# VH-VL binders against GTPase-activating protein BEM2/IPL2 (BEM2): the designs that were tried, part 31

Target 1, 199 residues: GTPase-activating protein BEM2/IPL2 (BEM2), of Saccharomyces cerevisiae (p39960r1967to2165)
Amino acid sequence: VPLEDVCERENTLIPTIVVKLLEEIELRGLDEVGLYRIPGSIGSINALKNAFDEEGATDNSFTLEDDRWFEVNAIAGCFKMYLRELPDSLFSHAMVNDFTDLAIKYKAHAMVNEEYKRMMNELLQKLPTCYYQTLKRIVFHLNKVHQHVVNNKMDASNLAIVFSMSFINQEDLANSMGSRLGAVQTILQDFIKNPNDYF
Key: E = the ipSAE of ESMFold2; O = the ipSAE of OpenDDE; V2 = 0.75 times the mean of E and O plus 0.25 times the DockQ between their complexes.

## First folded at step 21 (VH-VL; framework fv_disitamab)

Design w2 (from s2 with heavy chain N57Y W104Y P107Y; at its last look DockQ between E and O 0.05; V2 from the best seeds 0.00; counts 0 for: pae E 4.0 > 2, placed apart)
Fold by ESMFold2, look of step 21:
Structure w2 (fold): chain C 199 residues (1-199), chain A 118 residues (1-118), chain B 105 residues (1-105)
Amino acid sequence: as target 1 above (199 residues)
Amino acid sequence: EVQLVQSGAEVKKPGATVKISCKVSGYTFTDYYIHWVQQAPGKGLEWMGRINPDSGYTYYNQKFKDKATITADKSTDTAYMELSSLRSEDTAVYFCARGDYEDYFDYWGQGTLVTVSS
Amino acid sequence: DIQMTQSPSSVSASVGDRVTITCKASYDIDSYVAWYQQKPGKAPKLLIYDASSLQSGVPSRFSGSGSGTDFTLTISSLQPEDFATYYCQQYWSYTFGGGTKVEIK
């Protein structure tokens, strides 16, 4: 289901399932070696997703009580699966080329860093509110993961690589001009390292 | 013992539809994706799409989105791929394969030859 | 999409030879690479996953290496049963290399 529809139905700025999954990872997963790199099993991820669907996104007390049944990598996998199953990426289908074109231009040395940041902020302001707020929540989450790199071995660069496929869906990937994935990585790495510059 | 057993070879006329089955055994059907891979005669491998058998969620290679329909039947532990509006260029061997989340394909079906001929 | 450029397209070799096959990804995919062997009329068989991890039951003469964009499959001493076609695969969006046919010289 579209992100805007979920936020409208829940009367929230960020889907409840996203908030709950990220809170759980932040509570007990930030030091997990290979977090987001080492996959959970589909069986575990499906069980967790079914538990959320059966009790709704806002009724999750039993899943926190049952955390020994859902390893951290399954929770992380469930979050990544949720993002990949969205009908539209968090850069939105309408704007993904605008974001990636800007990063490609910056990588080609056609603008200085201060101009890049200004123009990136302008693009972020054009996102629908729920896209912006959900993206912001995720970026600050990944910054926390990055801050724990000594223990989890997942720095901003590794996280940007792993998450690049979560921010570009199959349709957008098929329409890319070869360097769009690299552009997404550049954007995400900078967001993760410097979230206060953008959000 | 993990096994993926596919339905037998098919000969079809242009414009027809074919439905290939992939029955699994030796593991819990809903614990893995089922992927489909095309190999045209004398050519390489091309990924077509996948299904999560638990949720029914499908994810397609854009090239095959309007050609293939992937489904799963949890009651028979069987995945299916239907190819519609067959043309001669659809002549190929079609494989099903098992993969975990963000993973390679560890077990493959034996392949199903579909021949499209007048 | 993520392109996997596999080289060479074929190699002619003798039993006992060392064979090296390479794949280059169009962007950094860490180590999300698998290698498969396919014999005529058969399904592909997994050899290597995670770029360098040997699948259970695969002979130790097969090895994989690489990270980022450049990956290599090596057969240290070619055996008669190793004459086949080999494919690399990235498994984030599931693209295959074009294949490398290893045939008898």
Scores: ipSAE 0.352, ipTM 0.774, lowest interface PAE 4.0, mean pLDDT 88
Fold by OpenDDE, look of step 21:
Structure w2 (fold): chain C 199 residues (1-199), chain A 118 residues (1-118), chain B 105 residues (1-105)
Amino acid sequence: as target 1 above (199 residues)
Amino acid sequence: EVQLVQSGAEVKKPGATVKISCKVSGYTFTDYYIHWVQQAPGKGLEWMGRINPDSGYTYYNQKFKDKATITADKSTDTAYMELSSLRSEDTAVYFCARGDYEDYFDYWGQGTLVTVSS
Amino acid sequence: DIQMTQSPSSVSASVGDRVTITCKASYDIDSYVAWYQQKPGKAPKLLIYDASSLQSGVPSRFSGSGSGTDFTLTISSLQPEDFATYYCQQYWSYTFGGGTKVEIK
């Protein structure tokens, strides 16, 4: 289901399931060694996914305090899976290449840092509201994870590597050159390190 | 068959504005960028700017940022370039070209001659 | 800004000759270079992409090589239809080389 449709149905700026998953991870997972890199139990991840698919994330009966997905890595894994299953990139289908091209040009020294930041901010402001708000929420979450690097060993670079594949849809991933994936990684790393420069 | 067909030659006075078109066919318009390239008489190729037809986002050569305005119409599969405040130095052939996300140009329009004379 | 220095600006050759054109980038750009052929009054035509990949429909006598800063376009045996101007181009900022005119000797 497209992100816009979810937010419209829920009358929210961010999907409820994203909010719940990230809040739970922030509650008990920020210091987990290898958070988002170490895979959770496939059984637990699937159980959690089935639960919010069937029960609905907006239902008060849905809870993340369940023995079936007690391990925080299962919750983290479910979140990554959720992002990968989105039909479009969080940069939007229309704009994902605008973002990656900007990063590629910057990395190739075709533009200076000030121009890169200016244009990146311009692109972010052009995103649909639900994409912008969801992306912002995720970036600030990952910044919190990065701040706990002493314990969890997951810095901005590591997190960018892990999530680069989740920030592009499967079709784009299949068709993407290594340079595009690298560009997404670069963008995420910058966002995670300095979220206030962009959001 | 991929085709880019540009509008015909233009003759303008100094200070005038001209808008040339590039209509594409044979592929999905929104899947590729449209680039514009200038070639002055007897000179080489110079990149001017590009547009993502899907998002409408444009990226310009700094040299042409105040000269050229690039737009796209998804309903007609047509890209446009408007040149303002025309001078004699703007006399050139202008090409549109298709660019994949790999930033080379695999298909080109036939070119549009713009002549600026008093 | 990335500069592309193309040489020579012109070359006189005969049918059957081997022709070599060079393009030097001011910065390491890996293999992100394309080559084009342009005939008078016509649009450029893509010959080579990614430094060494031959575009579909282009004769095998055309080849590209190089990586980093030095790139070469080679015509192994010049044909009558090959007399034209050739351009290199880098991907990052879309800079073209100055062009090389291949003329009949």
Scores: ipSAE 0.745, ipTM 0.894, lowest interface PAE 0.7, mean pLDDT 93
ESMFold2 (binder alone), look of step 21: mean pLDDT 93; pTM 0.951

Design w3 (from s2 with heavy chain Y33F W104Y P107Y; at its last fold request DockQ between E and O 0.90; V2 from the best seeds 0.00; counts 0 for: pae E 3.5 > 2)
Fold by ESMFold2, look of step 21:
Structure w3 (fold): chain C 199 residues (1-199), chain A 118 residues (1-118), chain B 105 residues (1-105)
Amino acid sequence: as target 1 above (199 residues)
Amino acid sequence: EVQLVQSGAEVKKPGATVKISCKVSGYTFTDYFIHWVQQAPGKGLEWMGRINPDSGNTYYNQKFKDKATITADKSTDTAYMELSSLRSEDTAVYFCARGDYEDYFDYWGQGTLVTVSS
Amino acid sequence: DIQMTQSPSSVSASVGDRVTITCKASYDIDSYVAWYQQKPGKAPKLLIYDASSLQSGVPSRFSGSGSGTDFTLTISSLQPEDFATYYCQQYWSYTFGGGTKVEIK
């Protein structure tokens, strides 16, 4: 389901499943060693997703603070899988090349940092509101994970590597031979380290 | 005890459709992805796509998105891959394999040879 | 997609030889690499996962190493049953290397 359709149906700026998953990780997972690096199981992720579909859709007080969801890595895995399976990634299909072309030029030293940040902010302003707000929520979440690196071993570089697969769809991945994926990683690392420069 | 058993070899004419089955046993069918892998004669392995048997959600290699349709039947613990509009270059052995989230393939089916010839 | 460049494409070796096969990823895949052995007419068999973890029942002469983009599979003392084709695989988007045929010299 397209992100805009979910947010419209729920009357929200960010999908409810995203907010609930990130809140639970922020509550009890930030010090988990290897958070987002160590996978959860498909069985646990399926059970969690089914609970959202059955309980979360009809119960506004539904939470993940429940004995059924003790495994933080299943919550993290569910979040990564949700992003990966969106029909349109959070940079949007229409704009992913604009974002990645900019990062490629910056990596090649074809522009200075202040110009890169200005142009990146211009691109971010062109995203639909739900894409922008969801991206912002995720970036600040990952910044919190980064701040706990002493305990969890997941700094901005590690997180950017892991999450880049979640921000590129299969068509763009197939077309790029890896260069677009590396560009996404560069963008995400900078966002995670310096979220206030962009959001 | 974990087994993935595929349907037998098929010989087809160009333009036909084939549906390969992969019946699993020895584990809970909905706890793992089922992946499909092509191996053309004398060639290496190429991933085609996967299905989450619980939700039916699929994810395809773009090369195969217009060729393959992957499905699962939870009542029979069986995954399927249908290949449409067969051409001679679709002649290959097709494997199913299981994998957990962001994981390797620990168990494989025996393979199904599909031969497309006039 | 993430390209896995496997080298060499073939190696001619004798029983008892040390064989090293390399795989390079076009993107940092941390340790999300598996190695498979395939004999003619058979399905691939998992040898190594997580770059360096030995699958249960696999002989200790097999080992894996590497992280990031550069990975190796080593057979410390080649046995007659080890003549096969070996594949690396990254399992974020499931691409395979081109394979390395290990054949009798």
Scores: ipSAE 0.549, ipTM 0.850, lowest interface PAE 2.4, mean pLDDT 90
Fold by OpenDDE, fold request of step 22:
Structure w3 (fold): chain C 199 residues (1-199), chain A 118 residues (1-118), chain B 105 residues (1-105)
Amino acid sequence: as target 1 above (199 residues)
Amino acid sequence: EVQLVQSGAEVKKPGATVKISCKVSGYTFTDYFIHWVQQAPGKGLEWMGRINPDSGNTYYNQKFKDKATITADKSTDTAYMELSSLRSEDTAVYFCARGDYEDYFDYWGQGTLVTVSS
Amino acid sequence: DIQMTQSPSSVSASVGDRVTITCKASYDIDSYVAWYQQKPGKAPKLLIYDASSLQSGVPSRFSGSGSGTDFTLTISSLQPEDFATYYCQQYWSYTFGGGTKVEIK
């Protein structure tokens, strides 16, 4: 289901499932060694996903305290899988190439950092509201994870790598021989390190 | 004991369709992905796609997106792969394999030979 | 897609030899690398996962190392049953290396 359809249905700026998953990870998972790098079991992820589907993410009686997904990696895995199964990138289908092209130019030293940030901010302001707000929430979450690197061993670079597949369309990955993947990694790393420069 | 047992060898004409099966046992079917891998004669391994048996959600190698259709039947603990518009180049051994989320393949089927010849 | 460049494509060795196989990823894939052994007419068998973790039941003469883009499989002392084809794999997008056939000299 497209991100915009979910937000419209829920009358929210961010999908409720994203909010709940990230809040739970922030509550008990920030210091987990290898958070997001170590995947959860698909059995636990499926159980959690099914619970959301059956009980509804907006149901006040729903709780993430359950033995079936006690391991925070199951919650983290559910979040990653959710992003990966979205029909398009969080950069939006219409704009993902603009974002990655900008990053590629920057990496090629075709512009200075100040110009890169300015142009990136312009692109972010063009995103649909639900895309912008969801992306912002995720970036600040990953920044929190990065701040706990002493315990979880996951810095901005590591997080950018493990999330890159969740921010790129499979077709784009296949057609670009990975060039778009590298660009996404660059973008995410910068966002995670310096979220206030972009949001 | 975890086992993946595939259907037998197939011989088809060009343009035909074939559907091969992979029945699992020794574990809960919906706890792992099922992957499919192609190996042409004398060639290496190539990943084709995977399915989450619980949700039915699929993920394909773009090379095979128009060639292969992967499905699963939870009632029989069986995954399927259908190959359409068969050509001689589709002649290969096809393997199913078990894998966790974003993880390696720990158990494999024995392989199914599909031969396409006029 | 992510490319896994495996080398060499073939190696001739004798029993007792040290054998080294390399895979280079086109992009940083952390430690999401596995190594498989395949014998003629058989399915691949998992040897190493997470770049350096030995699969249960696999002899200790097999070892894996590396992270990021460069990965290595090592057989410290080749045994008769080790003559086979070996494949690396990254499991972000499940790309395999081209394979390395280890054959008797």
Scores: ipSAE 0.773, ipTM 0.908, lowest interface PAE 0.7, mean pLDDT 94
ESMFold2 (binder alone), look of step 21: mean pLDDT 93; pTM 0.951
OpenDDE, look of step 21: ipSAE 0.130; ipTM 0.742
ESMFold2, fold request of step 22: ipSAE 0.330, 0.414, 0.408; ipTM 0.760, 0.804, 0.800
ESMFold2 (binder alone), fold request of step 22: mean pLDDT 93, 93, 93; pTM 0.948, 0.949, 0.949
OpenDDE, fold request of step 22: ipSAE 0.020, 0.735; ipTM 0.577, 0.899

Design w4 (from s2 with heavy chain N57Y, light chain S93H; at its last look DockQ between E and O 0.85; V2 from the best seeds 0.00; counts 0 for: pae E 4.2 > 2)
Fold by OpenDDE, look of step 21:
Structure w4 (fold): chain C 199 residues (1-199), chain A 118 residues (1-118), chain B 105 residues (1-105)
Amino acid sequence: as target 1 above (199 residues)
Amino acid sequence: EVQLVQSGAEVKKPGATVKISCKVSGYTFTDYYIHWVQQAPGKGLEWMGRINPDSGYTYYNQKFKDKATITADKSTDTAYMELSSLRSEDTAVYFCARGDYEDWFDPWGQGTLVTVSS
Amino acid sequence: DIQMTQSPSSVSASVGDRVTITCKASYDIDSYVAWYQQKPGKAPKLLIYDASSLQSGVPSRFSGSGSGTDFTLTISSLQPEDFATYYCQQYWHYTFGGGTKVEIK
C-alpha cells in the first residue's frame, strides 16, 4: 500500500506503525549494540508484522511489549522490512533520481556545501507532506541513534549503509547502479549527522 | 537436524514448464526465508529469488522475474519454484537454501538438475 | 545492481600452501559478506559469514577479513580436501562472486 494511502486512511502525517516502532526503539533500543545492523529473526519479525496487520496499529489494544518480539532487533528488523516493502522510495518514486543526482554532483565537488544544502532543501519542500514528515521523523530518529554511538557502535555512516537499501523500492533497486545506492548513502549520512540543516 | 530436501531431476522439452520442490525439516518453516539459486553447467551461482513462507511475499532477481515463480505451502513445509517457457539455457542445477532476514544461506538443498533438450 | 568481483578465477596450489581469494563489491556493503565452498556434484557449504565469522565446524585454517568494499578469504595451509570452488556472496541484495577454483598443482 502506498504511503499516501496509508496516511489518508489513518488521517495522519506519518503511518501509525512507523510512529509506534520508532517510539519503542527509542525507549529501549538506543544503546543496543549493532542496532539496525544486527537483524532480528524473521520469525519474530513475522509475528510482529502479523500482529500489526491483524490488530491494526491504531488499535489501543496493540502493544509492543510482547515476549514474541522482546528483542529490540526484531522491532528494528520489522521497521526495515516495512520500509523495504513500501511500493515507493521515501524520496518518492518521482523524485528519487533528483535527490541522488544532486548528491552525486555534490560528491564530485561540482558545488559547495551551502549550495548543496540549499538545493536539497528545495527538493525536500517539493515532497508530498506524508513523505516529508515520515522522512523527517526517521532522520531525527536515526540522529538519536547516532548520538548513542558510544554504546550502540552505530554512527551515521553505518546507519546510512544499513538504510540505503530500505529507502529504495525493489523496482528502483533492481534498476539502480551502484552509484545511485552510494548517493543514497551520502544523503542519509548527511541527514543523520545534521538533521537541522535540512529539516 | 535442519534439512532441505529437493525433488528429483527433471527432463523437459523446450517450451515446457517444470515445478521443483524443496521440503524442509528440523525447524519451523515460517521462521526463515527460502532462497533459490541457479547454477548452469560449469558456471557459478546466481541468486534467483526468495519467499517468506509465512506471508508468501516474494522477492526476485529481475533476471528471473518472468522465468521463475516461487511459492510456499505452510501445510506441508514445502517451497516450490516453477520455471516456465523452458529453453536450453535453463538447463542447470537449482538449489534451495534457508536464510534469515538479510543473512547468509545455510543449509542448502542437495540441488535439482533440470535438463531442457529437444 | 550490486556487483561482486571475485579474483582469481582459478588458482593452482599445493598442499600446505597459503591461498588467498579476493572479492570486491561495487559499493560499501559493510560486512554483509559470506564465503562458500562447493565440491563437484555437491551443494555449497557455508564457511564464513559476516565477512570474518567462522561457521561452526569449519577448520580454523579458513579465515575471512575485510569490510566495506574489499573482502578476503584465506586458507592458511591448504589441505587435500580443500580443493574445490569457492564463492563470495553479499546478502544485502544477494549477489555471488564469479567463483574461484582451487586446483592441485
Scores: ipSAE 0.594, ipTM 0.878, lowest interface PAE 1.1, mean pLDDT 92
Fold by ESMFold2, look of step 21:
Structure w4 (fold): chain C 199 residues (1-199), chain A 118 residues (1-118), chain B 105 residues (1-105)
Amino acid sequence: as target 1 above (199 residues)
Amino acid sequence: EVQLVQSGAEVKKPGATVKISCKVSGYTFTDYYIHWVQQAPGKGLEWMGRINPDSGYTYYNQKFKDKATITADKSTDTAYMELSSLRSEDTAVYFCARGDYEDWFDPWGQGTLVTVSS
Amino acid sequence: DIQMTQSPSSVSASVGDRVTITCKASYDIDSYVAWYQQKPGKAPKLLIYDASSLQSGVPSRFSGSGSGTDFTLTISSLQPEDFATYYCQQYWHYTFGGGTKVEIK
């Protein structure tokens, strides 16, 4: 389901599933060694996703405080899988090349940092509101994970690597020899380290 | 004992369709992805796609998205891959393999040889 | 696609030799690498996962190392049953290296 349709149906700026998953990770997962790097199991991830679809849609009291969801890596995995299964990535299909082309130019020293940040902010302003707000929520979440690196061993560079596949779909990836993934990694690492420069 | 048992070898004419089965035993079918891999004669391994047997969600290598259709039948613990509009270039051994989330493949099916000739 | 460049494409070696196979990813894949052994007419067999973790039942003469973009499979003392083709795989995007055939010298 398109992100816009979910947000319209829920009358929200950020999908409820994203908010609930990130809140639970922030509550009890920030110090988990290898968070987002060590995988949860598909069985646990499927069960959690089905619970959101079946119980979360019909039960306003639905929470992740439940002994079924003891495994933090399953919650993290569910979040990553949700992002990978979006029909349109958070940079949007229309704009993913604009984002990545900008980062490629920056990596090639074809512009100074001040210009890169200005142009990146211009691109972010063109995103639909639900894409922008969801991206913002995720970036500040990952910055919080980064701040716990002493315990979880997941700094901004590790997180950028792990999440780069969540921000580009297979079709967009196939049109490059890895340069688009490297660009996404560069963008995410900078966002995670310096969220206030962009959001 | 975890096993992935594939259907037998097939000989097909150009333009035909083939459907390869991969029957699973020894674990809960919906707890793992099923992946499909092509190996052309004398060549290396190439990933074709995967299915989440619980949701039915598929994810394809773009090279194969118009060639292959991957499905799963939860009632028989069997995954399928259908190859359409067969050409001589589709002659290969096709493997199914089990994989967890963001994991390697273990175990593999025994492979199914598909030969496309006139 | 993410390129996995495997070298060499073949190596001629004797029993007892140390054999080293390398695999280079076109971008940083952390340690999301597996190594497989394939004998003619057989399915691939998992040797190493997570770049360096030895699968249960695999002899300790096999080892894996590396992180980021550069990965190595080492056979410390080649045995007769080790003559096979070896593949690296990044399993985040599911691409394989081109393979390395280990042959009798």
Scores: ipSAE 0.324, ipTM 0.763, lowest interface PAE 4.2, mean pLDDT 88
ESMFold2 (binder alone), look of step 21: mean pLDDT 93; pTM 0.948

Design w5 (from s2 with heavy chain S55H Y101W; at its last look DockQ between E and O 0.68; V2 from the best seeds 0.00; counts 0 for: pae E 4.8 > 2)
Fold by OpenDDE, look of step 21:
Structure w5 (fold): chain C 199 residues (1-199), chain A 118 residues (1-118), chain B 105 residues (1-105)
Amino acid sequence: as target 1 above (199 residues)
Amino acid sequence: EVQLVQSGAEVKKPGATVKISCKVSGYTFTDYYIHWVQQAPGKGLEWMGRINPDHGNTYYNQKFKDKATITADKSTDTAYMELSSLRSEDTAVYFCARGDWEDWFDPWGQGTLVTVSS
Amino acid sequence: DIQMTQSPSSVSASVGDRVTITCKASYDIDSYVAWYQQKPGKAPKLLIYDASSLQSGVPSRFSGSGSGTDFTLTISSLQPEDFATYYCQQYWSYTFGGGTKVEIK
């Protein structure tokens, strides 16, 4: 289901499932060693996903406090899987190449940082509201994770690598070159390090 | 003990279809992915696709997207791979393997030889 | 997709020799790499996971190292039962290396 359809149905700017998963991770997972790098079990992830599908993420009766997904890595894994199952990149299908082209240019030509930020901001402002807000929420979450690097050992670079796969849908992943993945990594790393420069 | 047991060798004519099975035991079927891997005679390993047995979601190597169809039956703890429009180039040993989320393959099935010849 | 370039394609060695096999990824994949051993007519067997973790039951003469794009499998002292074909794999998108056949010199 497209991100826009989810937000429209829920009358939200961010999918409720994303909000709940990230809040739970921030509550009990920020200091987890290898957060997002160490995957959860498919069994736990499936259980969690099924619970969301059956009970509804908007149902107040749903809780992330359950023995079936006690390990925070299961919640983290569910979030990553959710992103991968989205039909479009969070950069949107229409604009993902614009973002990655900008990053490739920046990296190849040593573009002035201020110019890169300006152009990136222009692209971000063109995103649909639900994409922008969801991306913003995720970036600031990952910044919090990065701030806890002393404990969790996951810096902005590590997180950018880990999440680069989640920002590309399966079709694009199969057809894309390593350069596109690298570009996504570059973008995410900068966003995670300096979210206030972009959002 | 965790085991993946595959169906026996197949001999088919060009243009035919074959369906091979992979029965699992020793663990909960829906707790892991089932992967399929092709190995042509004297060649290396090539990943074909995977299935999440819990809800049947599949992910394919683009090379095999039109060749292979992967399914799973939770009632029998068995995964299947169907190969259509068989050609001589499809002659190979096919393996199933267990895998977790973003994880390696362990254990493997014993392999199934599919021979396509006129 | 992510490519895994494995080298060498074959190596001739003697019992007791140190054998080194390398894989290069086309993208920084952190440590999402496994190594497998395959003997003729048999299924692959897991040796190393997460680039450097030794699978339970695997002899300590096997070791894995590397992160990012460059990975290495090492057999410190080759034994008679180690003559086989070895494969690296990245398990983000499940690409295998081309394989390395370790043969008797």
Scores: ipSAE 0.764, ipTM 0.906, lowest interface PAE 0.7, mean pLDDT 93
Fold by ESMFold2, look of step 21:
Structure w5 (fold): chain C 199 residues (1-199), chain A 118 residues (1-118), chain B 105 residues (1-105)
Amino acid sequence: as target 1 above (199 residues)
Amino acid sequence: EVQLVQSGAEVKKPGATVKISCKVSGYTFTDYYIHWVQQAPGKGLEWMGRINPDHGNTYYNQKFKDKATITADKSTDTAYMELSSLRSEDTAVYFCARGDWEDWFDPWGQGTLVTVSS
Amino acid sequence: DIQMTQSPSSVSASVGDRVTITCKASYDIDSYVAWYQQKPGKAPKLLIYDASSLQSGVPSRFSGSGSGTDFTLTISSLQPEDFATYYCQQYWSYTFGGGTKVEIK
């Protein structure tokens, strides 16, 4: 299901499943060693997804603080799987090359940091509102994870590596010109380290 | 004992369709992905796609997107891969394999040889 | 997509030799690498997962190392049953190296 369709059906700016998953990880997972790096089992992830599909997305009495959801890595895995299964990545199919071309130019020293940030902000403002707000929520979440690196061992660089495949779908990657995955990593690392520069 | 047992070898003419089965036992079918891998004669391994048997969601290698259709039947604990519009370059051994989320493949099915000849 | 460049494509070795096979990923894949052994007419068999973890039942003469982009499979003392083709695999997007045929000299 496209992200815009989810936000429209729910009358929300950010998919409810994203908000609930991130809130639970922020509640009890920020100090988990290897958070987002150590995978959860697909069986646990499937069970969580099924529970959300039945009542969890709209039922305020449904909580992730439950013996069924003891594995924080399953909650993190469910979030990563949700992103990877979106038909269009958070950079959107229409704009992924614009984002990655800009980062490639910056990596090649073809522009200064001030110009890069200005142009990146321009691109972000062109995203549909649901994409922008969801990306913003995720970036600030990952910044929180980064701030807990002493305990969880996951700094902005580690998170950018792990999430690069979750932020660009395989179809967009297949249509790219080399180094685009590295460009996504550069963008994410900067967002995670410096979220207030962009959001 | 976890086992993946594939259907037998097939000989097909160009333009035909073949459907390969992969029946699992020894574990809960819906707790793992089923992946499909092509090995052309004398060549290496190439991932074709996978299915989540619990939800039926599939994901394909772009190369095989228009060639392969992967399905699963929870009532018989069986995954299937259908190859359409067969051509001689589709002659290969096709493996199914079990994999968890973001994990390696273990175990593998025994392989199914599909030969496409006129 | 993430390319896995495996080398050498073949090696001729004797029983008792130390054999080293390498894979280089086109992108930092951390430790998400597996190694498989395949004998003619048989399915691949998992040897190593998570770059360096030995699968249950696999002899200790097999070892894996590396992280990031450079990975190595080592057979410390080649046995007659080890003559086979070996493949590395990254399992973020499921690409395989081209394979290394280990042949008897």
Scores: ipSAE 0.274, ipTM 0.752, lowest interface PAE 4.8, mean pLDDT 87
ESMFold2 (binder alone), look of step 21: mean pLDDT 93; pTM 0.951

